# VH-VL binders against q0aze0, part 116

Target 1, 268 residues: q0aze0
Amino acid sequence: MKIILVNNRFKENTEKKAQEIAGQLSALNVEVIIDNGLDEPYAGTVDFIMVLGGDGTMLRAARRYGQRAIPVLGVNMGTVGFLSNIEINELAEYLPLILREEYSLEARMMLEVAVFQQQSLLTRVFCLNELLLRSNSPRMLSFALEISGQKLEPYRGDGLIVSTTTGSTAYSLSAGGPIADPQLDAFIVTPVASHIINKRPLVVSPEREISLHLLEEREAIIGIDGQIKMDFGAENRVLIKRAPHPLLMVNLKAKPFFTSIDRSLQRQ

## First folded at step 4 (VH-VL)

Design s8 (framework fv_ixekizumab)
Fold by ESMFold2-Fast, scan of step 4:
Structure s8 (fold): chain C 268 residues (1-268), chain A 123 residues (1-123), chain B 112 residues (1-112)
Amino acid sequence: as target 1 above (268 residues)
Amino acid sequence: QVQLVQSGAEVKKPGSSVKVSCKASGYTFTDYYIHWVRQAPGQGLEWMGVINPSGGTTDYNQRFKGRVTITADESTSTAYMELSSLRSEDTAVYYCARDSIWYDESGYTFDYWGQGTLVTVSS
Amino acid sequence: DIVMTQTPLSLSVTPGQPASISCRSSQSLVHSEGNTYLHWYLQKPGQSPQLLIYKVSNRFSGVPDRFSGSGSGTDFTLKISRVEAEDVGVYYCSQSTHVPYTFGQGTKLEIK
């Protein structure tokens, strides 16, 4: 068995803990590759991906490895979040189940984001939560939204979020989007509200293609999962579609989504 | 106003060590990485390593591994680069530089640079 | 290590005329996540390097519109639409897709 341990080298204590766990796994005849975010993703084949950290580390793992159809387990390191399944102090208890492949998998859709300058592809990324188009100044954006060739009335406001159902509880929620069952495949299109705009979130088929471009030159950015920032100008356009493969999330321990989100919303 | 202010020029003998400082101001020190880059006279730029001041984790160019140590002191907002076993080939201007607006590992650019510290190694 | 090769190594331009500098990497600079971490720095005589362009085409704060970057994969270009006296110095391309981060050998821009 070959396992990738994903951690953030620059977060206090996570690198030390990753080395400790790698040693424990090696003692059990497991080959371990450590991905701390500084190097390119491991190019070889692996059987399992273990993510040590919070939701942010899981989002990075999903961007790097989510398209390989490999089981991914989130192991929480003390930060409350939605993407981890077990706590670090529970790992020893669940490790035999991991090694015997005694777990269920939950498929989570991902976005494929392609950014163009006119007709030239600048970048292509995958993400688990969302793409955010946002003004990078106090001025509102004016932008065009097209869904599967259908041109909508221009949007005016601070921005727009195109989210997966997994991302419905992330920035889309803060912007007034609906809470979606992560077992559903859908895009959620949520406007980042300004005092002037009166647009509703849209829930659309994951087979649709969504495109965005600015109608006026403004200082804007594209944000991916809150981690990647790209400048976005009037010469740019972005195309969003369903990624070829979902992220395969490991379920070792029951995590009741609806009671968890309900409890989270009451704890203000 | 972001500033990185480095310590003054040093003249060292072969085999000795040098420790260069880089004092940061105008931003939250622990929110940005600090890199070290050197430039030998008439030559290009060479990356040496990086530190996250918010935990002290480091990564080094393999070329310098075993001779370079980068540290940070959060209380004084100062990063340090120590290079040991100095050779004449280590004569260079040493720069510290702040990692850019993509602090969460999404991008790595050197947005603000210190003024440089000339280290001369001669016998 | 990724080798960054710049051409030309030196160029002289008349003020107001355009300038173009090329940068080629020995391997693709597209990260697996899709971003291209290619940057351009300017080192004016007697000064520290300063950031001009990051991630291929993004101008850093305070950098004039006359500077633009383009390219993909392994081939990149920095253009100055109208060279001014203050643009004199050595231009470096740099990659931070692969560790160790590496720089081109530099292109010296002079006014004739």
Scores: ipSAE 0.000, ipTM 0.411, lowest interface PAE 13.8, mean pLDDT 85

Design s9 (framework fv_ixekizumab)
Fold by ESMFold2-Fast, scan of step 4:
Structure s9 (fold): chain C 268 residues (1-268), chain A 124 residues (1-124), chain B 112 residues (1-112)
Amino acid sequence: as target 1 above (268 residues)
Amino acid sequence: QVQLVQSGAEVKKPGSSVKVSCKASGYTFTDYYIHWVRQAPGQGLEWMGVINPSGGTTDYNQRFKGRVTITADESTSTAYMELSSLRSEDTAVYYCAREFTYDVLSGDYGMDVWGQGTLVTVSS
Amino acid sequence: DIVMTQTPLSLSVTPGQPASISCRSSQSLVHSEGNTYLHWYLQKPGQSPQLLIYKVSNRFSGVPDRFSGSGSGTDFTLKISRVEAEDVGVYYCSQSTHVPYTFGQGTKLEIK
């Protein structure tokens, strides 16, 4: 068995903990590759990915490895989040189940984001939560939204979020989007600070293609999972569609999504 | 080890151009934005611009727009900042810096890894 | 451009005593998505800047717990509960809510 241990080197004690876990796995004849986010993604074949950290580390792991159809387990290391399944102090208890492949998999859809400059493909990235189009100045954006070739009336406001159901509790929630069961496949299209035009969030089929472009030159950016930022001008167009493969999340214990989100919303 | 290593000091004449390099190592170059920040001797920090090495999209401080060009070469993991039409007021240490982004609700974090700086002196 | 104003411009502190630096922005730093992109950097003599605090109050990895950040809207504070010799340098606040990103003029911390 070959396992990638993904960790965030920038968190206290995370690298030391990753080394300790790697030693334990090696003692059990498991080959371990440590990915601390600093090098190129491991290019070889692996059987399992263990993510040590919070939601940010999991989003990064999904971007790097999510399209490979490899089981990915989130192990929380002190940061509260929605994407981990077990806590670090529970790892020893669950490790035998991992090694015997005694777990279920939950498929989470991902976005494929293609950014064009004029007619040329500029970049293609994958993400687990969302794409955010936002103004980078006090000025309101004016932009066109097309869903499967259907042109909607121009959007005006501070921006737009195109989210997976997993991302419904991230930026989309902050912008007034609905909370979605992450086991559903859908795009959630949520306007950002669009009080001027009275726009509502849309929930659309994941089989649809969504495109965005600016109707006038403004300072704007697109953000991917809150971790990648790209300039977006009137000569740019973004195309969003369902990624070819879902992220395969490991489920070792029941994690009650609805009670977790309800608890989070009770806090000020 | 994560590090950004910049090219050496340069002395330039007014009206010329300078191109400073920033070689990244120890991480996936295309996963992080690279910023350029300058500091005149004894003065504060001034942001010049940023590049996404994945695709090469840039954003510039309007104050330098038309004179600054930031580029990235993925094959060598190197970012570049070129400043044209140099003036004596452009004498400064120029830094490249990597943007830190590891939060679910934030894309615009601070700059966590900085190059050692490149002193550019503009004198006649 | 958003102007960042720091006070004081310099302070001299006896080791073990607290220090406080204020930063005021000319406009609100709350982005439309609700986040506040206010960061603090330290530049030690002869060195590159280093990140201390990001998004108002979050300590960067490896930064001692004697450093804390607070504030909202346009008014922000960096506090050092007990200054040590290694804390000597120039402290900068910075905003990345709006382009261009801007820095305060810097606060020089010296040990008496």
Scores: ipSAE 0.000, ipTM 0.463, lowest interface PAE 11.7, mean pLDDT 85

Design t1 (framework fv_bermekimab)
Fold by ESMFold2-Fast, scan of step 4:
Structure t1 (fold): chain C 268 residues (1-268), chain A 124 residues (1-124), chain B 107 residues (1-107)
Amino acid sequence: as target 1 above (268 residues)
Amino acid sequence: QVQLVESGGGVVQPGRSLRLSCTASGFTFSSYAVHWVRQAPGKGLEWVAAIWYDGSNKYYAESVKGRFTISRDNSKNILFLQMDSLRLEDTAVYYCAKDRLYYGSGTFYGMDVWGQGTLVTFSS
Amino acid sequence: DIQMTQSPSSVSASVGDRVTITCRASQGISSWLAWYQQKPGKAPKLLIYAASSLQSGVPSRFSGSGSGSDFTLTISSLQPEDFATYYCQQANSFPYTFGGGTKVEHK
């Protein structure tokens, strides 16, 4: 068995903890590759991915490895989040089940984001939560949204979020989007500070293609999962569609999504 | 040995063009975003431009937008800065620098490898 | 643009002194801040990334702290090789911006 151990080296003591877990796994005849985010993703074949950290570390792991159809387990190290399944203090209890491959998998859709300049593909990235188009200046944006070739009336405001159902509790929620059952596959399209009355969030089939482009010269950026930033100008176009493979999340214990989100909202 | 080496600097006249190069060795160049940073004589550091690992996304400081073009050739491990419509205020030592984080990590956290710099200056 | 205000612009110190340099962002930048050391005629050298993480090969006397808008670089016991100019740099949004620099000089 070969496991990738993804950690957040920028969190206090995570490197030492990752080394301790790697040693424990090695003693059980498991080959461990440590990914602390500094080097290129491991290119070889692996059986399992263990993510040590909060939601941010899981989002990075999903972008690096999510399209490989490999089981990914989120192990929380003290931060509250929605993408981890077990706590670090529970790892020893569940490790035998992991090694015997005795767990269920939950598929989470991902976005494929393709950015063009004219007709040339500039970049292609995958993400678990969302794409954010936002103004990078005090001026509001004017932009076009197309859904499977259907041109909507222009948007005016600070931006737009195109989210997965997993991302419904992230930036989309803060912008007034709905809370979605993460077991559903859908795009959630949420305006950010729209100046047009009645521009409401849309829930769209994941089989649709969504495109965005600016209607005026403005400073704008595309944000991916809150971690990747790209300049976006009037010469650019972004195309968003369902990624070829979902992220395969390991489920070792029941996690009550609706009661968890309800408690989180009461804490705010 | 991880290294970046700039070349192409020199003495130019205002309004002309100059192309800077930066050659990378000792690491997988195609896996990292790279930057141009300049420093005018006796002044502080000023970020100029950046390009992502695959050449897709390009970023510029407002002072150089429309005049400078960043590009890279991953097959030759070379970073370029094409400088058009040069002005006296572009006088500086130009450094190339490598992002510390692999692009696939999604974020920039600092520039861990720097070249020695190449001087761009003007005469009448 | 995010403006980075660095203070002091210069400090006179002796070997063994504790030196503290501060950096303030005009808006929140989370932990997306790096610190660099530059000696005359040489390229900058990365000391700290992500506000508080020590770069490999950098002596433990250097440390960074802070988040949001206020950041500090500390040299716990100044050594002869530490006389240099220090810069902070934000990586939260483009364009990336540097502080004005702090020159650490001999008393």
Scores: ipSAE 0.000, ipTM 0.431, lowest interface PAE 13.1, mean pLDDT 86

Design t2 (framework fv_bermekimab)
Fold by ESMFold2-Fast, scan of step 4:
Structure t2 (fold): chain C 268 residues (1-268), chain A 124 residues (1-124), chain B 107 residues (1-107)
Amino acid sequence: as target 1 above (268 residues)
Amino acid sequence: QVQLVESGGGVVQPGRSLRLSCTASGFTFSSYWVHWVRQAPGKGLEWVAAIKQDGSEKYYAESVKGRFTISRDNSKNILFLQMDSLRLEDTAVYYCAKDRLYYGSGTFYGMDVWGQGTLVTFSS
Amino acid sequence: DIQMTQSPSSVSASVGDRVTITCRASQGISNYLAWYQQKPGKAPKLLIYAASTLQSGVPSRFSGSGSGSDFTLTISSLQPEDFATYYCQQYNSYPYTFGGGTKVEHK
C-alpha cells in the first residue's frame, strides 16, 4: 500500500506530525511519499492520500491529485475548517479502518479552468473552491460573462467569483453568495462589489460552460482557490467547466455540515 | 424546487397492462439515475427498477423481470414504468426516486428525492 | 439476492431515549448501505448513506455505523418527530434490497 502525506512545510507542528505518521505507516509495511509543496506532484500510482492540516492544505492536495480518483482524507491539525473529516488525535483510532479500506467516499465536484491568450491555451488548472476574477488596480473592471454561449449584459465592478458548491462557504460567502449543499453539483456565480445594484449571485447547472473576458484594457488577476494568481488582460479569455472527475473525500465519521454552518452564522 | 410527480396508477384487472409516469422538475433530469420503488399497503419498501441517465442500462427486481420495462424521455423529463402481465402481488404504491449524486453512470449513494407515489390496485 | 434483516420489527420508546436499530446483510456489502425514514402516508426520506454519512439537513442525533454485514442506526435522544418507520437498503449489487423496516412507536 502506498500513501501520500500532504503537509505544509512552513508549519513546524504539521511537519513533525507528518514524520511521526510516516514512521508509523512504514512500520506497518506502508510506503509513504511526503508532499510538502516544494516539488512537482508525485507521478506514480498511489492508493490513498492523507492531508495533514487545514482547508488550505486540502485545497492544494485537491489541485495536485484530485483528478486521479484516489481517496483523500483530511486530518485536522487544530485549524477550524470544512474540509477535514477527523482530528489528528483520532488518527490512531481510525488508522486500522484506513488500512482495511473500511470507509465511505463522498464525491465533491471540481472546476476545470482553462486560460487562453487569444486562441492559444496558456494553462489548464483544476480547483475545489473557486476561480476569482478581480481588478489589480483601483479601477473598476468592465467584463463579459457568457453562460453556455448566452451573452449576459456587461458586468461592472471589482470582479466575479465562479465557485463549486464546496466553495460556497469560502470566498463566495464573503462576497454575498449563497450557502450550498456540498453534495449538489452546481456553479455559483457571485459578483464582487458590482456597480450594477441588481447583479445577483447565480446558481447554474454544472453542465454549463462559463467564459469571462475583459471589455476594456485593465489590470486584472485570476485567482484559483486563493492560492494561485495569474495576470489577466483584454487579450485573455477564461473558460470554466465541471472537471472530469470529482475529488473523492474519505468519510470515517459523520460531519454535520448544516449544523456546523448554522452555528458559524449565529456567531458574529 | 426539485420535484418528482407520479401518475398513471389506478384499478386494473389481473393480466392487463398499465403504464406509470413520473415527471421531474427543478433538476437536470438527464444527469441522474432514477428508480421505481413500491410499497404494498401496510408492508415494507421493495426496489423495482433503475435506469441509467442516458437509458443505456436498466436493472430490475427478479419479481418483475420480463414483465416490467423501465424507460425515460430526457427531452420531456419523464420516467416511465410499463407494467405488463399484472398480478395481484403487484398491488402497491409506486414511488419514483432519483439518485443522490450527479456524476454519471455507476454512482449510487441513496435516493434523496422521492415522489408522492401512485397507487396500483386490482378489482375482481 | 442479498437479504437484509432488520431488528427489531418495532420498538417502543419515549422522548429522550436512545434508540438502536440493527440491519444484517446475508453477505458482505462493505459500506454500501443507506437508511431511510418514513412517516405514515409520506414518501421515504434519506437519512444516511455509505453506512455512516449523514445526509444534508438530517439532525446530528442520527448516526450510522457498521461495515461488512452488520449495521446500526442510532438516535441518541429521540424527539417527537422521530416516531416513524426506518428502513435499511443495500446497494452493493443488483437487485437492490430493503430491510423489512423497524417501527419506532410511543411507549
Scores: ipSAE 0.000, ipTM 0.365, lowest interface PAE 21.5, mean pLDDT 85

Design t3 (framework fv_bermekimab)
Fold by ESMFold2-Fast, scan of step 4:
Structure t3 (fold): chain C 268 residues (1-268), chain A 124 residues (1-124), chain B 107 residues (1-107)
Amino acid sequence: as target 1 above (268 residues)
Amino acid sequence: QVQLVESGGGVVQPGRSLRLSCTASGFTFSSYAVHWVRQAPGKGLEWVAAISGSGGSTYYAESVKGRFTISRDNSKNILFLQMDSLRLEDTAVYYCAKDRLYYGSGTFYGMDVWGQGTLVTFSS
Amino acid sequence: DIQMTQSPSSVSASVGDRVTITCRASQSISSWLAWYQQKPGKAPKLLIYKASSLESGVPSRFSGSGSGSDFTLTISSLQPEDFATYYCQQYDSYPWTFGGGTKVEHK
């Protein structure tokens, strides 16, 4: 068996805990690769990915490894989030199930984001939560949204979010988007501070292609999962579609999504 | 219909160059890694080279390293193999093959779609 | 490089026979092995991936087993269209390597 341990080098004691777990796994004849985010993603084949940390670390793991169709387990090491399944102090209890492959998998759709300049592809990235188009200045943006070739009336405002259902509880929620069942595949398109009263969040088929471009020269950025930032100008176009593979999340214990989010929102 | 079609094979003299092409249709070409695999007459399969979907990562068998260059043009759905300093032992049918899953930094899950091959042979 | 050794190099069989082909890796490759079928004058066809997973559209008479360094492809009841050469391929570690092939011939 070969496992990747993904951790965040900049979180206190996470690197040391990853080394400790790697030693324990090696003693059980498991080959371990440690990914702390500093090097390129591991290029070889692996059986399992274990993410040690919070939601941010899971988002990074999803961007690096999510398209490989390998089981990914979120192990929480402090602050509880939505993307972890077990706590670090539970790992020893569940390890035999992991090694025997006795767990269920939940498929979570991902976005494929391609940014163009003229006709040239500048970059292609994958993400689990969302793409955010936003103004990088006090001035509002004027931009065009196309859904599968259908041109909508122009948008004016601070930006737009294109989210997965997994991302429905992240930036999309803050901008007034709906809470979506993460087991449902859909794009959620949520305007950010729109100046046009008729612009509402849209829930569209994951088979749709979404295209965005600026109608006026403005200072803007594209944000990916709140972790990657890219300049976006009038000469740029972004194309968003369903990624070829979902993230395969390991489910070792039930996590009641709707009761958890309901309690979180009531405490606000 | 998903398919790959190779072209560019022929009869060459040792030391010369050839460029092979593989045209893809029926799938999103840029989303998949693609491979070159060769087979000498009466012999088995030998993996030659691979390129990631974006073209950012390339891989070569030791026997061709430094002589062959794999590349792709995603706007035209074409895969290339530039073959320099050709040797008699490069005589083979060259197949183009699509990786089964998206190619993430060298991850590989088998080759599910193959072209019909193009023959590279040498004059005596 | 990981060397893949197939045995036998050829086997004579009749329609309805159970045929087994073995593939041995020079080091452990976990379950990262594919099996291909190649008919004369044709391109290879993927049969099995991840040692035991049957590719869509491949008949259920084909099965793969094994892990670590020893692997087997089994054809439970040979059909006329199964006379071909079979290749294993490891994809645990770059460079990816094929076995020498096993030719399944008419008896």
Scores: ipSAE 0.000, ipTM 0.382, lowest interface PAE 19.0, mean pLDDT 85

Design t4 (framework fv_bermekimab)
Fold by ESMFold2-Fast, scan of step 4:
Structure t4 (fold): chain C 268 residues (1-268), chain A 124 residues (1-124), chain B 107 residues (1-107)
Amino acid sequence: as target 1 above (268 residues)
Amino acid sequence: QVQLVESGGGVVQPGRSLRLSCTASGFTFSDYGVHWVRQAPGKGLEWVAAISYEGSNKYYAESVKGRFTISRDNSKNILFLQMDSLRLEDTAVYYCAKDRLYYGSGTFYGMDVWGQGTLVTFSS
Amino acid sequence: DIQMTQSPSSVSASVGDRVTITCRASQDISNYLAWYQQKPGKAPKLLIYDASNLETGVPSRFSGSGSGSDFTLTISSLQPEDFATYYCQQYDNLPLTFGGGTKVEHK
């Protein structure tokens, strides 16, 4: 059995815990690869991915490994989030089930984002939460949104978010998007500070292709899961579609999404 | 340096076929959708057909649907219009034109580079 | 199909005049409209895209305005090289359609 341990390079306690867990797994004849975010993703065959940290660490793991159809377990290291399944102090209890492959999997859709620059595909990335298009200056953007070849009325404002249902509680929520059941597959398209009065969030089929480009030269950026930022100009075009593979999240215990989000909102 | 050059026009008889070509230079042809637009003598502009940047999506005006076929060869920077079952109403100067949109898959945003045109006419 | 109606079909003008050409769409096309200039025996040349954006290299005396179904092309001070036929074109939906053209002629 080969396991990747993904941790946050900026948290000293997480690095120490990753080394301790790697030692424990090695003693049980499990081969361990540690990914602290500094190097390229591990390219070899892997049986399981264990993410040690919060939601941000899970988003990085999903981007790096989510398309490989490998089970991914989120292990919380102190801050309760939406993407972890067990706490670090529960790991010893659940480790035998992990090693015997006695767990269920929950599929979470991902976005495939292709950004084009003049003479080449600039980049193709996958993400779990969202793509954000936003102005990188005090000036509003004017941009075109197309859904499956249908041209919508131009958008004018600070930007736009294209989110998965998993991402519905991230930036999309802050911009006025709906809270979505993570079991549902859909794109959520949420305007950011639109100057067009009746621009509403859209919920569309995950089989649709979404494209964005600027209608006038502006200083803009594309953000992916809040972790990747790229310059975006009028000569750029972004294409968004459902990624070929969902992220396969490990369920070792019931995660009460609706009661958790309800309680979170009542306290805000 | 950026240019489109049409060729293949000429005198034809009704019911016959003709193939027009358009050669591109000075820009990356494979990055853009491309159009055929025609203009009958003394008349205005009429859109005829368009093809996506990679060549998989093709669009036609109703008047030519089923008779004309648009295609492209990105390795040679050439656009084609195969015109079958030609009618007197097809008499026109045929222009090829580059779409403004990078990597357009079936939507179009105006035509910024035009060829000089090639004349298709019929014997009386 | 979206029908594009231009008016006038021709206008007689002198160098230095302000010339206004209008274009009406049969339905709302937002700002998805281009203006082209065509001189006798030449190919069309793009002047304006997205209703009001001036193409690179086009003189600032040309301007476009409008949205929805009514659009205007203005030449603020006509120059000798501006005597030509002007066409509007919508790209909101297929098939792409052009206006009938407006010929700007010498008085």
Scores: ipSAE 0.066, ipTM 0.624, lowest interface PAE 6.7, mean pLDDT 89

